# VHH binders against ATP synthase subunit gamma, mitochondrial (ATPC): the designs that were tried, part 1

Every score and structure here is a prediction.

Target 1, 283 residues: ATP synthase subunit gamma, mitochondrial (ATPC), of Arabidopsis thaliana (Mouse-ear cress) (q96250)
Amino acid sequence: ISTQVVRNRMKSVKNIQKITKAMKMVAASKLRAVQGRAENSRGLWQPFTALLGDNPSIDVKKSVVVTLSSDKGLCGGINSTVVKVSRALYKLNAGPEKEVQFVIVGEKAKAIMFRDSKNDIVLSVTELNKNPLNYAQVSVLADDILKNVEFDALRIVYNKFHSVVAFLPTVSTVLSPEIIEKESEIGGKLGELDSYEIEGGETKGEILQNLAEFQFSCVMFNAVLENACSEMGARMSAMDSSSRNAGEMLDRLTLTYNRTRQASITTELIEIISGASALEAAK
Unless a header shows other numbers, all headers, positions and changes below count from the first letter of the chain; antibody chains aren't numbered by Kabat.
F, E and O are the ipSAE of ESMFold2-Fast, ESMFold2 and OpenDDE, as the mean of both directions, binder to target and target to binder. V2 is 0.75 times the mean of E and O plus 0.25 times the DockQ between their complexes.
[cut] stands for letters that were removed.
Atom coordinates printed by the task and the answers are left out, and those that the model quotes come from them; centres of patches stay.

## First folded at step 4 (VHH)

Design e01 (from d06 with S103K S105E; framework vhh_8dlx_2)
Fold by ESMFold2-Fast, scan of step 4:
Structure e01 (fold): chain B 283 residues (1-283), chain A 124 residues (1-124)
Amino acid sequence: as target 1 above (283 residues)
Amino acid sequence: EVQLVESGGGVVQPGRSLRLSCAASGFTFSDYAMHWVRQAPGKGLEWIGNIYYSGSTFYNPSLKSLVTISRDDSTNTLYLQMNSLRAEDTAIYYCARLPKYYKWEGTRLSFDYWGKGTLVTVSS
């Protein structure tokens, strides 16, 4: 062990500290930008819960789990959390007459789930948050999912943002038009349409299809923004912790550096003695 | 395995209508959203619109009033109805399918299979 080796380690740790502080600032700026959009988007889907009901436990033959993750790491447990919840939903909704499939958003969940669940993944989309998304772009993605993937219920798994140290794993359920019609008849909420409405150029089926598409778009837009907030918050927290840990390591290395300078010859003698002891133990 | 074959192109007078067809084979057509895309001579690709398995459509706003996309799942055929054709509608028209694994490229969707195209020339 030389003072040169310790000095090089100190330089490395200082660089890590600078990088993690910079990454924290970038994440903080991105969080500020996306947080307002996420909060504003919460109002978009709430009327659908009032109209169609809250159906988190609905039992259906075909469930599709939509897993929202990030493309980049260094954001704590947000990605492992949504994967864990998605796998739990798979087990909960699986059965002899039931099918469960995955739609994966983001590179991190894709990499994890491709190892043991690839046959159940019907769609994966990466780099969704590379550039700021508007509602129209998410609407196209949502409509693409709704029509390219057959389902009775969509289970959207995401991290709802609460604070930089707290995100809430959340599952939002969106039902197919067929299931909405069936459940609404049982629940008595929608009932039969007025003949004037049917004759207006859109059938009941078309109205329910449009409502399902709009609901999924609104929920997905909010979910994507919430997950982006949680990613930035978790990254801020992770970078802050890494920066503090680097500071502590630098302090310890400074003590080691001072000790090594005073005792470089003694350190060599200790290593020789330790080696001799190891040889005696081997005999 | 997957094949898409466009037909119905040709020379058409301005102001007339034309219907293009796309015959699909080698996959479960009814499970996929299908798209129409065109390329005018010396220009880039222009997305026209799509039709999902449910029959609902999403069109390029610039073209919405001029085109209608439909499908017949019993014959695995995709259609593009064009009305009030203009000289600027002269292009090679392609039908295309979306992949199941892709990167998001903004508002443009990345296609995994295309047909060979059918030429539409709008002139007298």
Scores: ipSAE 0.273, ipTM 0.568, lowest interface PAE 1.9, mean pLDDT 79

Design e02 (from d06 with S103T S105E; framework vhh_8dlx_2)
Fold by ESMFold2-Fast, scan of step 4:
Structure e02 (fold): chain B 283 residues (1-283), chain A 124 residues (1-124)
Amino acid sequence: as target 1 above (283 residues)
Amino acid sequence: EVQLVESGGGVVQPGRSLRLSCAASGFTFSDYAMHWVRQAPGKGLEWIGNIYYSGSTFYNPSLKSLVTISRDDSTNTLYLQMNSLRAEDTAIYYCARLPKYYTWEGTRLSFDYWGKGTLVTVSS
């Protein structure tokens, strides 16, 4: 192999190492910006879980799976994981007289799910994270979903951030006001709402609707921030691995370059010796 | 090409009823939730209500007792029935569709298609 070919490969690998280190730093900076907000937003929906219950296994006629993904790649398995969980939820909630639809956030899940589930996708939005996220923007998205999508239960699928090397696929369930009212008539934790002295059936229905809408906005805000943190953490890990692998490849190429260089010097020495011998033979 | 055409507007006396229609074309009407929105002179847009593809409706609470939204998927037509009209109901009424797939631009989502509107004037 020529020294020039090995030198060109070394240059390419060194550039890849430099780029992946830079990308890791960018992801780390973005993670720092959103991590605190994600952790703080976990508190936004805890009161609703206590009041309305978790109810992840509630059996309903119409489920909508809200799949949160990223717009950009190079973030490990976060997008494939959320798609797998969403498809599993589809199978679990499908049945005779039951309907399951998808709402997709992010380009990556959209691209994956358009291949075989396009007819079940009722809404998709991309580039939500292009600008800094705030509660007001997410509440507008939540309102758009509520105006365009009919449901008994919303199953929000996202990657909960634990660390840069660990994200937890998570499903948060939000119930429609009709289902909440039906369950509150039967009893349980939802029955506690009846003891709150809500005035009239219609007034109660309107209050439950506003409460469900606010709960959905709070859960969505947390879920979007959690998924953004998991994306940045996964990208940091992926870029760190790529940079390390490039460093190892550079080391191997350096050894190859040195061996090729030494072989070239040896060949030159052999040619000099051979030439001297030929001159002696000619005499 | 997606097209929404409102009709049925005009001058009506206070306390009377009026029915507006919206003829939809250029898309699979039965796959979309449809909305009614109005704008009174010198005021902002006011959302009246929507009807899901299933036929279920959701109304602005301030207007719930005064309006009924219905659809006929066989004729691709959306309807708004208004009862007990008041002077404050004077507005241009629009039917509108929200996009199914879109790119977020950091601002409140706008309807992707609107009709040109139909004017309702409540006056003696």
Scores: ipSAE 0.386, ipTM 0.645, lowest interface PAE 1.6, mean pLDDT 81

Design e03 (from d06 with S103R S110E; framework vhh_8dlx_2)
Fold by ESMFold2-Fast, scan of step 4:
Structure e03 (fold): chain B 283 residues (1-283), chain A 124 residues (1-124)
Amino acid sequence: as target 1 above (283 residues)
Amino acid sequence: EVQLVESGGGVVQPGRSLRLSCAASGFTFSDYAMHWVRQAPGKGLEWIGNIYYSGSTFYNPSLKSLVTISRDDSTNTLYLQMNSLRAEDTAIYYCARLPKYYRWSGTRLEFDYWGKGTLVTVSS
């Protein structure tokens, strides 16, 4: 109940308020830098959906779930959401003759999933969002994933940016060349060409492989940018809430400080008056 | 201590076949995808292909019809079978491992462990 104890608490809360306001400004700046790129990149994968169809429920023997998360926290529920969706996909796609593996992007999903799913994690990459990414760099990352990971279907889990207060958990599916040949109209037509050309099988394989690699790069580029926008938006909202809560606490502490200070002054004044009265009475 | 040791290199005539081996130790071999890479004299590194833990392979398209990669997890051994060798196949051949968990650097993934290489010379 001392004024000094209250003053120390006020100092701590003021520091929290200052830090959360600064973090909100940094998140807002980063969102401005990436939002336009994310929105523009949505057009990159549309042609593949038109050509190959939307394949979210395709049944395959080997599914790989690519979980996109952040490296830093304080961004609401975005990381817990993609982990939840990734675990749901594991349950839906696992079976007696079906395998599900994880590729983890970002430190937060890695930390959560290493606790109970480490044996199913085939690859993890952290610090992807430390610096702004261009398409060429994401193409390199996509190629690195393909070199380390065997799959029939890649299921990319990310937070699609809708607004600073809303993100949509999204799953995008990319099929292996073998599955494209089996399930798509394009694959079927290329398969027919094998009967006419000396190197028909080689040409078909090259086309389907290049198509899968290009599609994966396009989807990953959009997904990474969408998730980065959602991270920054969620962090802005979280920091705004924290700053507002700190402000309310500071207001309450200021009232307590003023009340305690006033009580202390009153007590001191009473002691002075009492002392003076005692001296006068003694004379 | 992780070690990769290549063997089977030497002088071979054009049109012949050759099988290279890579003995792995110091890690759980069956948990890793393994790679073959070569470097011709005065040239850069050329990726040949990889083999996943399942035994499935992924090859450099320019080399796909000429090479076969296989593995024996019981002996921790990786193999590269090369057929119809040409003078341009003369190179030092490396066995290499990519990391499973890494920090992104903005550039292509680098191998965390390499063998010392084995020289293959194709000449008449």
Scores: ipSAE 0.383, ipTM 0.638, lowest interface PAE 1.8, mean pLDDT 82

Design e04 (from d06 with S103K S110D; framework vhh_8dlx_2)
Fold by ESMFold2-Fast, scan of step 4:
Structure e04 (fold): chain B 283 residues (1-283), chain A 124 residues (1-124)
Amino acid sequence: as target 1 above (283 residues)
Amino acid sequence: EVQLVESGGGVVQPGRSLRLSCAASGFTFSDYAMHWVRQAPGKGLEWIGNIYYSGSTFYNPSLKSLVTISRDDSTNTLYLQMNSLRAEDTAIYYCARLPKYYKWSGTRLDFDYWGKGTLVTVSS
């Protein structure tokens, strides 16, 4: 109720507004740096969808869910969303004689999932996007995942970037060579692989293994960049909302300050008038 | 108890080759990526390279043509083959294990276990 208390609150809110505006600018700059790379990387994995098909619902014995999250917060629901999708995939693929394991990228999903699912987490990597990523680095990570985890299907969960206010939770599936071979035998879309000539004595298994490794590297590179864009976009949106809310609060406090100041002047004037009147009456 | 024990170091003449070994115990060696790191006298740590469970290798570009990393999972042993040794290769060489839960770094120095090191001196 004092003018000084209102003034101190106004200073605090102004500081919050400045910080959130600065954080929005930083997120916008980082989005600008990564967006073009993310969009260009979409072309890397599309040929595999044409060749191998898109089989998100394929039923297998061993599933590995690769969950992409951020290291830093203040980015809306992007991290809770991928955790929710990852847990749904666990329930969908779990069963008697069926295994589901997690590979986690990013501190936020790690923190959430370590609580209830640590025994199912075979690998976690944090701080992957602290510096700009290139294909070679993500390829190394993808190879580490492929060689350290046994799987029939990899389910890569990430936030595909659409705009600064919209990200699309996405699941991309990469099948093991054994599953691809099995599916091709039943005459599905994967049966088209039998039409390709194999020269120089390479086995079909070796070709399928190389294809799966390259596909996963391409999908991971795109997914990581998409998720980074979505993180920056969500952070921009969150900071913009915080800044607008701070501005509205500042406006309300300014009105309160002006009213309190006016009331204080009025009270002081009344006290002066009353004092003078009382002194006159006493004589 | 996790242990990494390097061996094969010693004095070697310039231009010659040397192979270092790292004996691992106390964990399932075949489940982990393994790394080689060195430290020259008065210098900082220099990452040499790593080998994944699959046998795939990734090297420091400045050293790629001079070193080869390999592993033998049947004997729980990691190897570093060094060719055309130079005086600047004089260093303590460490093998190190990357944890299953780790931070990404360009140098891959986020290890949970290190060996005691083996000294390689390149001199005439």
Scores: ipSAE 0.284, ipTM 0.584, lowest interface PAE 1.7, mean pLDDT 80

Design e06 (from d06 with A33S L98Y; framework vhh_8dlx_2)
Fold by ESMFold2-Fast, scan of step 4:
Structure e06 (fold): chain B 283 residues (1-283), chain A 124 residues (1-124)
Amino acid sequence: as target 1 above (283 residues)
Amino acid sequence: EVQLVESGGGVVQPGRSLRLSCAASGFTFSDYSMHWVRQAPGKGLEWIGNIYYSGSTFYNPSLKSLVTISRDDSTNTLYLQMNSLRAEDTAIYYCARYPKYYSWSGTRLSFDYWGKGTLVTVSS
């Protein structure tokens, strides 16, 4: 192995160490920017849970799984995790006279799921996190989805942020107005909505449609912020690990370089000494 | 080449009905959600409604009682039926396709293809 090969490898590893350390700092900064908003957005959908209940096990004919992923990698297993959960939901909700389709958010889940599930993907949107997320932007995206995706239930799959080392795969369910009305007729608390539609001059269907749209916007806003926090936290951990590994490799390469250099110097000294001795003997 | 061509526009008297058509070509029409959008003179774009690939419809609440959207997948044709036309319905009417795969731009009406439009003038 030549000293030049070791030097080139050391230079490459030093660059990786610097880049991964910088990427960790950027991820930490972005996490700080969105964490407060994610935590505050958890309160946005609490009124809907109180009014409509939490329906994770509801059985419907048409389920749409909304899979939230990142556009960029180097964030541990967060993207493979939401894909795994999404595929499990597909199997759980598929059956005779039942269909399951996917809405994919983010490039990473799109790339994975296009291989085996492209025919079941009705919508894919990328680059959502290119600009800072706010409620207005997510509300517009939610409206776009509602106008182009038909469903009985939306199953939103995302990584809920707990800490920089703990991310919780989470599924949030949003029901269509038709299913909400059916639940109401079964004698739930949704039946109470019937008394309020008269005051607004709107039909029950119109009120339920508006309620479902607003709930979806609120849940999506929380979900995309949670997933963004989890992405940044996972990236910090991945970059920290990569930087540490690069440092260890650099230490090993430095030892190799020093040994190779020392061996070369020793050889040169032996040659010089031998030459001097031979010259003296020739006298 | 993806093409959307609107037809059926013209001058109509208030209170009459009119049906617009949109002929689609160059793609699998039955796989896409299709939309109708209009623009009145000097005003911005107003979304009218859409029809999903399944045939279900979703309308702008302010226009729901006045319009009906339908499709014929066998002829790759989208329709907009308008009833009880009024002067404020004077506009250029556009047929638009919604993309299945796209990059988020922050724009509300993110259609990938539009027709050139057909003018509807409601006048006596």
Scores: ipSAE 0.431, ipTM 0.664, lowest interface PAE 1.3, mean pLDDT 82

Design e07 (from d06 with A33T L98I; framework vhh_8dlx_2)
Fold by ESMFold2-Fast, scan of step 4:
Order: C-alpha cells, then structure tokens, then sequence
Structure e07 (fold): chain B 283 residues (1-283), chain A 124 residues (1-124)
C-alpha cells in the first residue's frame, strides 16, 4: 500500500541477508580452524578406554551428567539434542539411593535446564568459546570441574562432528578412581597397573587417580572440540538457509515495490488527466 | 548480603599448629563448595584446598600433608588446620566461595565472595 513501508522492509531484509552471509563465512572459517584439532584429539582418549574401560551401563550411586552446549544460537537442533539426551540419562540413572546432578557448559543448555532442573545443577560454566580451545585451557576447565564436583561416574554429552549436515549425539563415560579400582578387583582387568608402582613412589590408588584425571581431560578436550565443530557446521547450514530465504524475500519485496511505484505513477497520471478534463469541462 | 569473615590469625612460632576459622552468612552455606587461598608477601595467590558440600576434601598436593580443611554446616563455619608451620607459611589467608553459575575467564578459579583475610606470621 505504501512505497515507504515496502522500502523499509527491503532495507531490513537486505541487512539480514548481509549479516547471515557474513555469519556463514565466520562459521566456515572457525570450522576450518577447529576441525583438524577435533579429528586429531580423537586419538588422545582411545588408549584410556582400552585400559580403564568405558562402561555406559555401569550402576553407581552418584552420576554427574556433563552437558556441552553453545553460548550462541542459530545452530539448528544441537543444543536441544544434548539437553534431551542429558534428561534421558537423568531418568535412567536416578533412584531412591541414586543421585544424578548436572554440570552445564554453555549458555543455551543452561537457559533450557534452569526452567525445570535448576536444583539438580551443581555447576554451570558459560563463555568458554571466548577463549582459545586448546588442550591447556580445557584441562584447566576439567580440573576446575574435578575440584568442585563429586562423582562415581561422569557422563559427558556432546555432538560428535561427522559433516556440516550430520552430527551424532554422543555420551562418553569416565569413572572415578574408586570405581575403577573396584571394577579392577572384580574383573582383574587392571592387573597391569601394579607395574606402575615404584619403590618409595606412588601407590596404586595415586596412579589410578592421576590416570582418571588425565583420561577426563583427554575426553573433555575431544568432546569440546567435537561440539565446537558441530556448532559451526550447524550454524553454517542455518545461516545458508536464512541468507537464501532473505534473498527470496528481497526478490518478492522488489517486485512489490515496483508494482506499488507503478501504481503510484498511474494514479498521478490519472489525476493529471482528470484535472485537464475538468478544465476542459469548465470552459 | 553475603559475607565471609576469617579469624584466628596471629604470630606463631615455627613448628607449631594453628586453626583458622571462616564465618559465612547471607547464603545457604551447606549448598556450597568452599575454598582456602593464601597470599605471601610480594607473591601471588596460592590455592590451598577445598571442601565439597558433602564434606570431602581436595588439597593442593604441595600442602596436603600440612593442612586439613573441615566444615560445620550447623554453625556456617569453615576451618583450616595447619600443622608444622614454617616461615614460608607467613601469608594472609582467605576463605572463598565459587558461584554455582559463572562465566569462564580462562583462569582456574573464579571466586564471587571472599573476606579481607587473616594474617598469619611465623617467626621466632
């Protein structure tokens, strides 16, 4: 109806298109930077899984679910997915003499889970992505979690990167030294750990503690990088779709603007002709 | 208003023991993991250890044999027991709380509340 209204809409859509295209390029750049590190970090924890085990079904009295999410949105369903998996783990591991608590990494999972699970959240850390994601930084975060959270088993929930259109919800389990030693006694699977004890040195328990802490750091490092890759890939896809939709909307608005302008010109011509006719009639 | 007030510092001879206290108010003390930190003259902050809300403790390995942290949730009080004090233990001792929810700063610990500290001087 108004050329001014259509112009204002066109300006807004052009801005959206420019911003989403820029955001896609930023996400693509960040993915290129982190993808190699994520792939390389997969090898860091695999030897520990062989040595210490990965018992996702192990029944323990205290489970802590570590939920990895992003701080920024516009990354598809990655955040809702890890929250859904984390809630499912809570239901599976909770019981009359069993406690389940959450450690939340990232603003998006925090916002979602504060609505109905706030009392079960023992720790929440946001803005991790504002610092470089290297082993040293993630190991400091892992150590911070260990110093503030007690557990028998840690269930780390993250999005494993497969491609920019596919990421796999994944749960990695890390056991406390006490549980590892108990499993070793029952199964005899960790007998080789006796070879690490030295005369006048560390006890088997101290060695298990150090190995469990190192395993957690390695698993967390991989999980954080995998989740970062999945976030960037999902954001690229979301921004690509938004940019394309904005382009289509801009095309439609341009057509509307041209039609409205043409109608306005026609109205002016009709008024001029009518005025001339009125002058003709008045003589 | 959240407050943490340290006490029990003073001058003590080498080899002696000392117990510091921290009185907490303005929050549900029993829900929080509490920490002890110290700062020697001219040096940075050194983390001593923590006590989880469950009562379990985690210590700086360099200090583990020399200190014991305990808590009394009925009186909202945190304690630090120090044994075999040496001149290098001369420092201002702080009790500190870490928030349940915080923004990552790239550093190991982000305290939201701590007191003015209590001075411990180990001298003959």
Amino acid sequence: as target 1 above (283 residues)
Amino acid sequence: EVQLVESGGGVVQPGRSLRLSCAASGFTFSDYTMHWVRQAPGKGLEWIGNIYYSGSTFYNPSLKSLVTISRDDSTNTLYLQMNSLRAEDTAIYYCARIPKYYSWSGTRLSFDYWGKGTLVTVSS
Scores: ipSAE 0.424, ipTM 0.651, lowest interface PAE 1.3, mean pLDDT 82

Design e08 (from d06 with A33S L109F; framework vhh_8dlx_2)
Fold by ESMFold2-Fast, scan of step 4:
Structure e08 (fold): chain B 283 residues (1-283), chain A 124 residues (1-124)
Amino acid sequence: as target 1 above (283 residues)
Amino acid sequence: EVQLVESGGGVVQPGRSLRLSCAASGFTFSDYSMHWVRQAPGKGLEWIGNIYYSGSTFYNPSLKSLVTISRDDSTNTLYLQMNSLRAEDTAIYYCARLPKYYSWSGTRFSFDYWGKGTLVTVSS
């Protein structure tokens, strides 16, 4: 192939390497900004797990799966993983007289799930990460979900951040006040809630509603931050791999360029020598 | 064809009450969160509140004691009840629909359809 074609390909690959290195640094910076907050936010919801339980195996008539994904790609398998888990939860919880609906956060899961599951998607919100993630912002999203979606159990699917090379697909379950009350009536682990009443006139139903809403806000805040950390970590790894692959391709193209130049010079020299010899023989 | 048509506006004296209606058509009204927004002369848009398909309501804290939002899914109608009207309540009032799929900007202004508005003038 021509020297110019190889040279143009080398320039293109070198640009890709430069861009992927820059993107890795941006992801690393964003991870540093969010990681501490994600780790600290784990303390917000853990007390509710002790009081109300996680109840991942509870069987209910209406389940809503909240799928957390990113708006931007190039972050490995984090988005495909939450979609896979969400679809598995659908199959596990669907049945006669049982309904499963999806709430999707992020453009990537929305794009994938609209193809096969659009009729089961009750709400989707994108561009959550356009502004800094804080509790106030996520609590408004949580309120939107709670007020727009009816459920018995709400199953939040996200990538829990462990390290830049390890992300744990996680499902957190939040129960509706009605289901919590039903469990307390049976006299199970939640039976002690029957003793609650506020002197000021709030009913048990109002207390359970407030607790469920606050629990969901806390779990969502942690889940969103965890997923953001996992996105940045996965993007760092993806960009590192892309940069390394581009470097290897650049090396191969450089060898091809050098060999093509050497061959061209050799051919030119042979043609000059042959021409001179032919001219002398023709005399 | 999605349509939202507000009605009930007009001239009203300070201290009195007024109820606005919004007639919705062309979509399954009971599946959507509905909002009320107003714009006073020379001012920007002010979000009043919303009602979710579940019937739950959220209000602008500065207006919470003065307004009530309700809906009648059997007639596809949204309502805004206003009490103790002041001159500052003079504005064009709009009803708006929040889509099932939207970009994050909060619930207030991520609307896909608006009514044409109804003018409320509070004056003696």
Scores: ipSAE 0.334, ipTM 0.632, lowest interface PAE 1.7, mean pLDDT 81

Design e09 (from d06 with A33G L109Y; framework vhh_8dlx_2)
Fold by ESMFold2-Fast, scan of step 4:
Structure e09 (fold): chain B 283 residues (1-283), chain A 124 residues (1-124)
Amino acid sequence: as target 1 above (283 residues)
Amino acid sequence: EVQLVESGGGVVQPGRSLRLSCAASGFTFSDYGMHWVRQAPGKGLEWIGNIYYSGSTFYNPSLKSLVTISRDDSTNTLYLQMNSLRAEDTAIYYCARLPKYYSWSGTRYSFDYWGKGTLVTVSS
């Protein structure tokens, strides 16, 4: 191993450290830009839980799993996590009389799931987060999904942001109007909808359809923002870890460089001494 | 067979308005989003806008005040309304179908089927 080879490795590692520090700062900036919006968007869907109930374990014949992932990597395990959860939901809801389909948001989940689940993927959208998102844009995506799938339940899989070191894999369920109406016969909050007087000639079915569509848009908007925050937080953590690892590697290479340099000097001195001794012995 | 046929092009004077139509067949029109794209002589493709089956529209920011996209699912027809036409609007206009696997980015015109186009010439 030469001193020049070690020096070149040190230069490469120092560049990696600088780049990962810069990437961490970019991720931190982006997180600050979206975190408030994500937290505030939780208020958009929580009222639906009070009105329609929360049925995450409801057994249905037609399930659609909406998997939210990132387009870019270097964000820890967030993408592998949503894929694992999505595949678990597939297995739980699969059966001879049951259908499970996937809708994928983001390049990373698309790439992973296209390998063994392409026949079950009915829609995929990439580059959604290239520009700042607003509710109107996400509502269009939500409508695109609703028109491309037949479902009894939509299972939205995303990473809920808790902190830069913790994200919570989350599944939010949105039920079809048909399932909501069936469940409303059992009672509870859904049963209370049967008691409302409807002005303007709207039917209960029309109200439930509009409510389900609006609920899905609200859940999707929150989920997309939560996942974006989790992506940035995970990227910060990954880049911070990579930067620290690069620093440790640089320290080890510096020690190796000093040892190699010293060994090289010692070898040259020994060769000089040995040469002089050999000449003396030959005289 | 998926088929898209644009119509309504022709020679028009500056300052006038024009409505283009796109007749779709061979697929369930109401299940797909649609694009309008144009290509001026000697230039690249320019995305005009899209419409989802909900009626929600997104436009190229440089064109938003000048165009309106609409659809009639009962007749499988897509429309592009253009107002205050200028010489720079001279182009071949294409309609295209939004595929089920697509990019949200406006810099990538993700579509799986195109029409043959209709020529719009804005005279001096």
Scores: ipSAE 0.323, ipTM 0.646, lowest interface PAE 1.6, mean pLDDT 81

Design e10 (from d06 with T107S L109I; framework vhh_8dlx_2)
Fold by ESMFold2-Fast, scan of step 4:
Structure e10 (fold): chain B 283 residues (1-283), chain A 124 residues (1-124)
Amino acid sequence: as target 1 above (283 residues)
Amino acid sequence: EVQLVESGGGVVQPGRSLRLSCAASGFTFSDYAMHWVRQAPGKGLEWIGNIYYSGSTFYNPSLKSLVTISRDDSTNTLYLQMNSLRAEDTAIYYCARLPKYYSWSGSRISFDYWGKGTLVTVSS
């Protein structure tokens, strides 16, 4: 243990503390920007649940798990959590006559799942959050998923924002028009659509297709915003913890530095006293 | 080198049928969903439909009754069967592949590979 080594460690820890404080402030600012939008977007998809019914436990031949993760780390367990839930859904929905595939949003889930599940990943999108999130951007992504991925049910896995210290792993299910049409138990709900005037040559199938596409866009928009809020909240918490830990380590290093310095001063005093005594004795 | 080559286009009379082919090479064809897209003179791109690696299909609802997409993975060939052709079906027809893994650029996914297209003219 040298004084120089302790000084170098102190400098490193101070830099970590400064960086984590800055990252916390950035995350806090971003959370404020998206939180209101996430809360408002919850209203976009709720009417579809009322119209088309809620079928989160429906058993289908082909399930696609849409896993929402972040591109950047240092956000606690949000990414590992959605991966765990996604893998659990795979096991629950897989079978001899059943197929389960993944659509991955974000670099972190991609990196984790490419190691052992690459063959089941049909689509991966990264850097969605590079530009400000808006409905148009997410609706394009939803459209791309619908055109590129076959499914009977989409299981959207995300972190619903509750608070900066709490996010809730959530699964939202969106059914294909074919499954909605096939289910006799929800056929009566479609009677409400028959009461509306339909312009042009649109068929009932076209109406169901348009409704499913719009529902998926709305659910995805909410899910993406919720996950972004949870990411920012988790990052704030993680950075706050890292900053406090760095501060505690800095305090311990300061104590160590003072101890080594005090020991050096004490040794120096002993040498001075001993030298003075020797000189007087030698005379 | 990935290549997609469309064929089977030409002049056809209204009300008749036509089958287009797309020969794929340079990649594992059976692992990809394949798409058909068309562009009529003076109009934008119109998505016709896709066929998943499983053989299941998903069509543009406005065209569903008029087209059938199929694939032969043993020959790496994609097909588009068109029935009851109309003058408005006159277009250049492309087969296309969407990327499986990509970074968001702030705009929609672009097909990573296209054929050169085959012209279908519906005329008497």
Scores: ipSAE 0.370, ipTM 0.624, lowest interface PAE 1.7, mean pLDDT 81

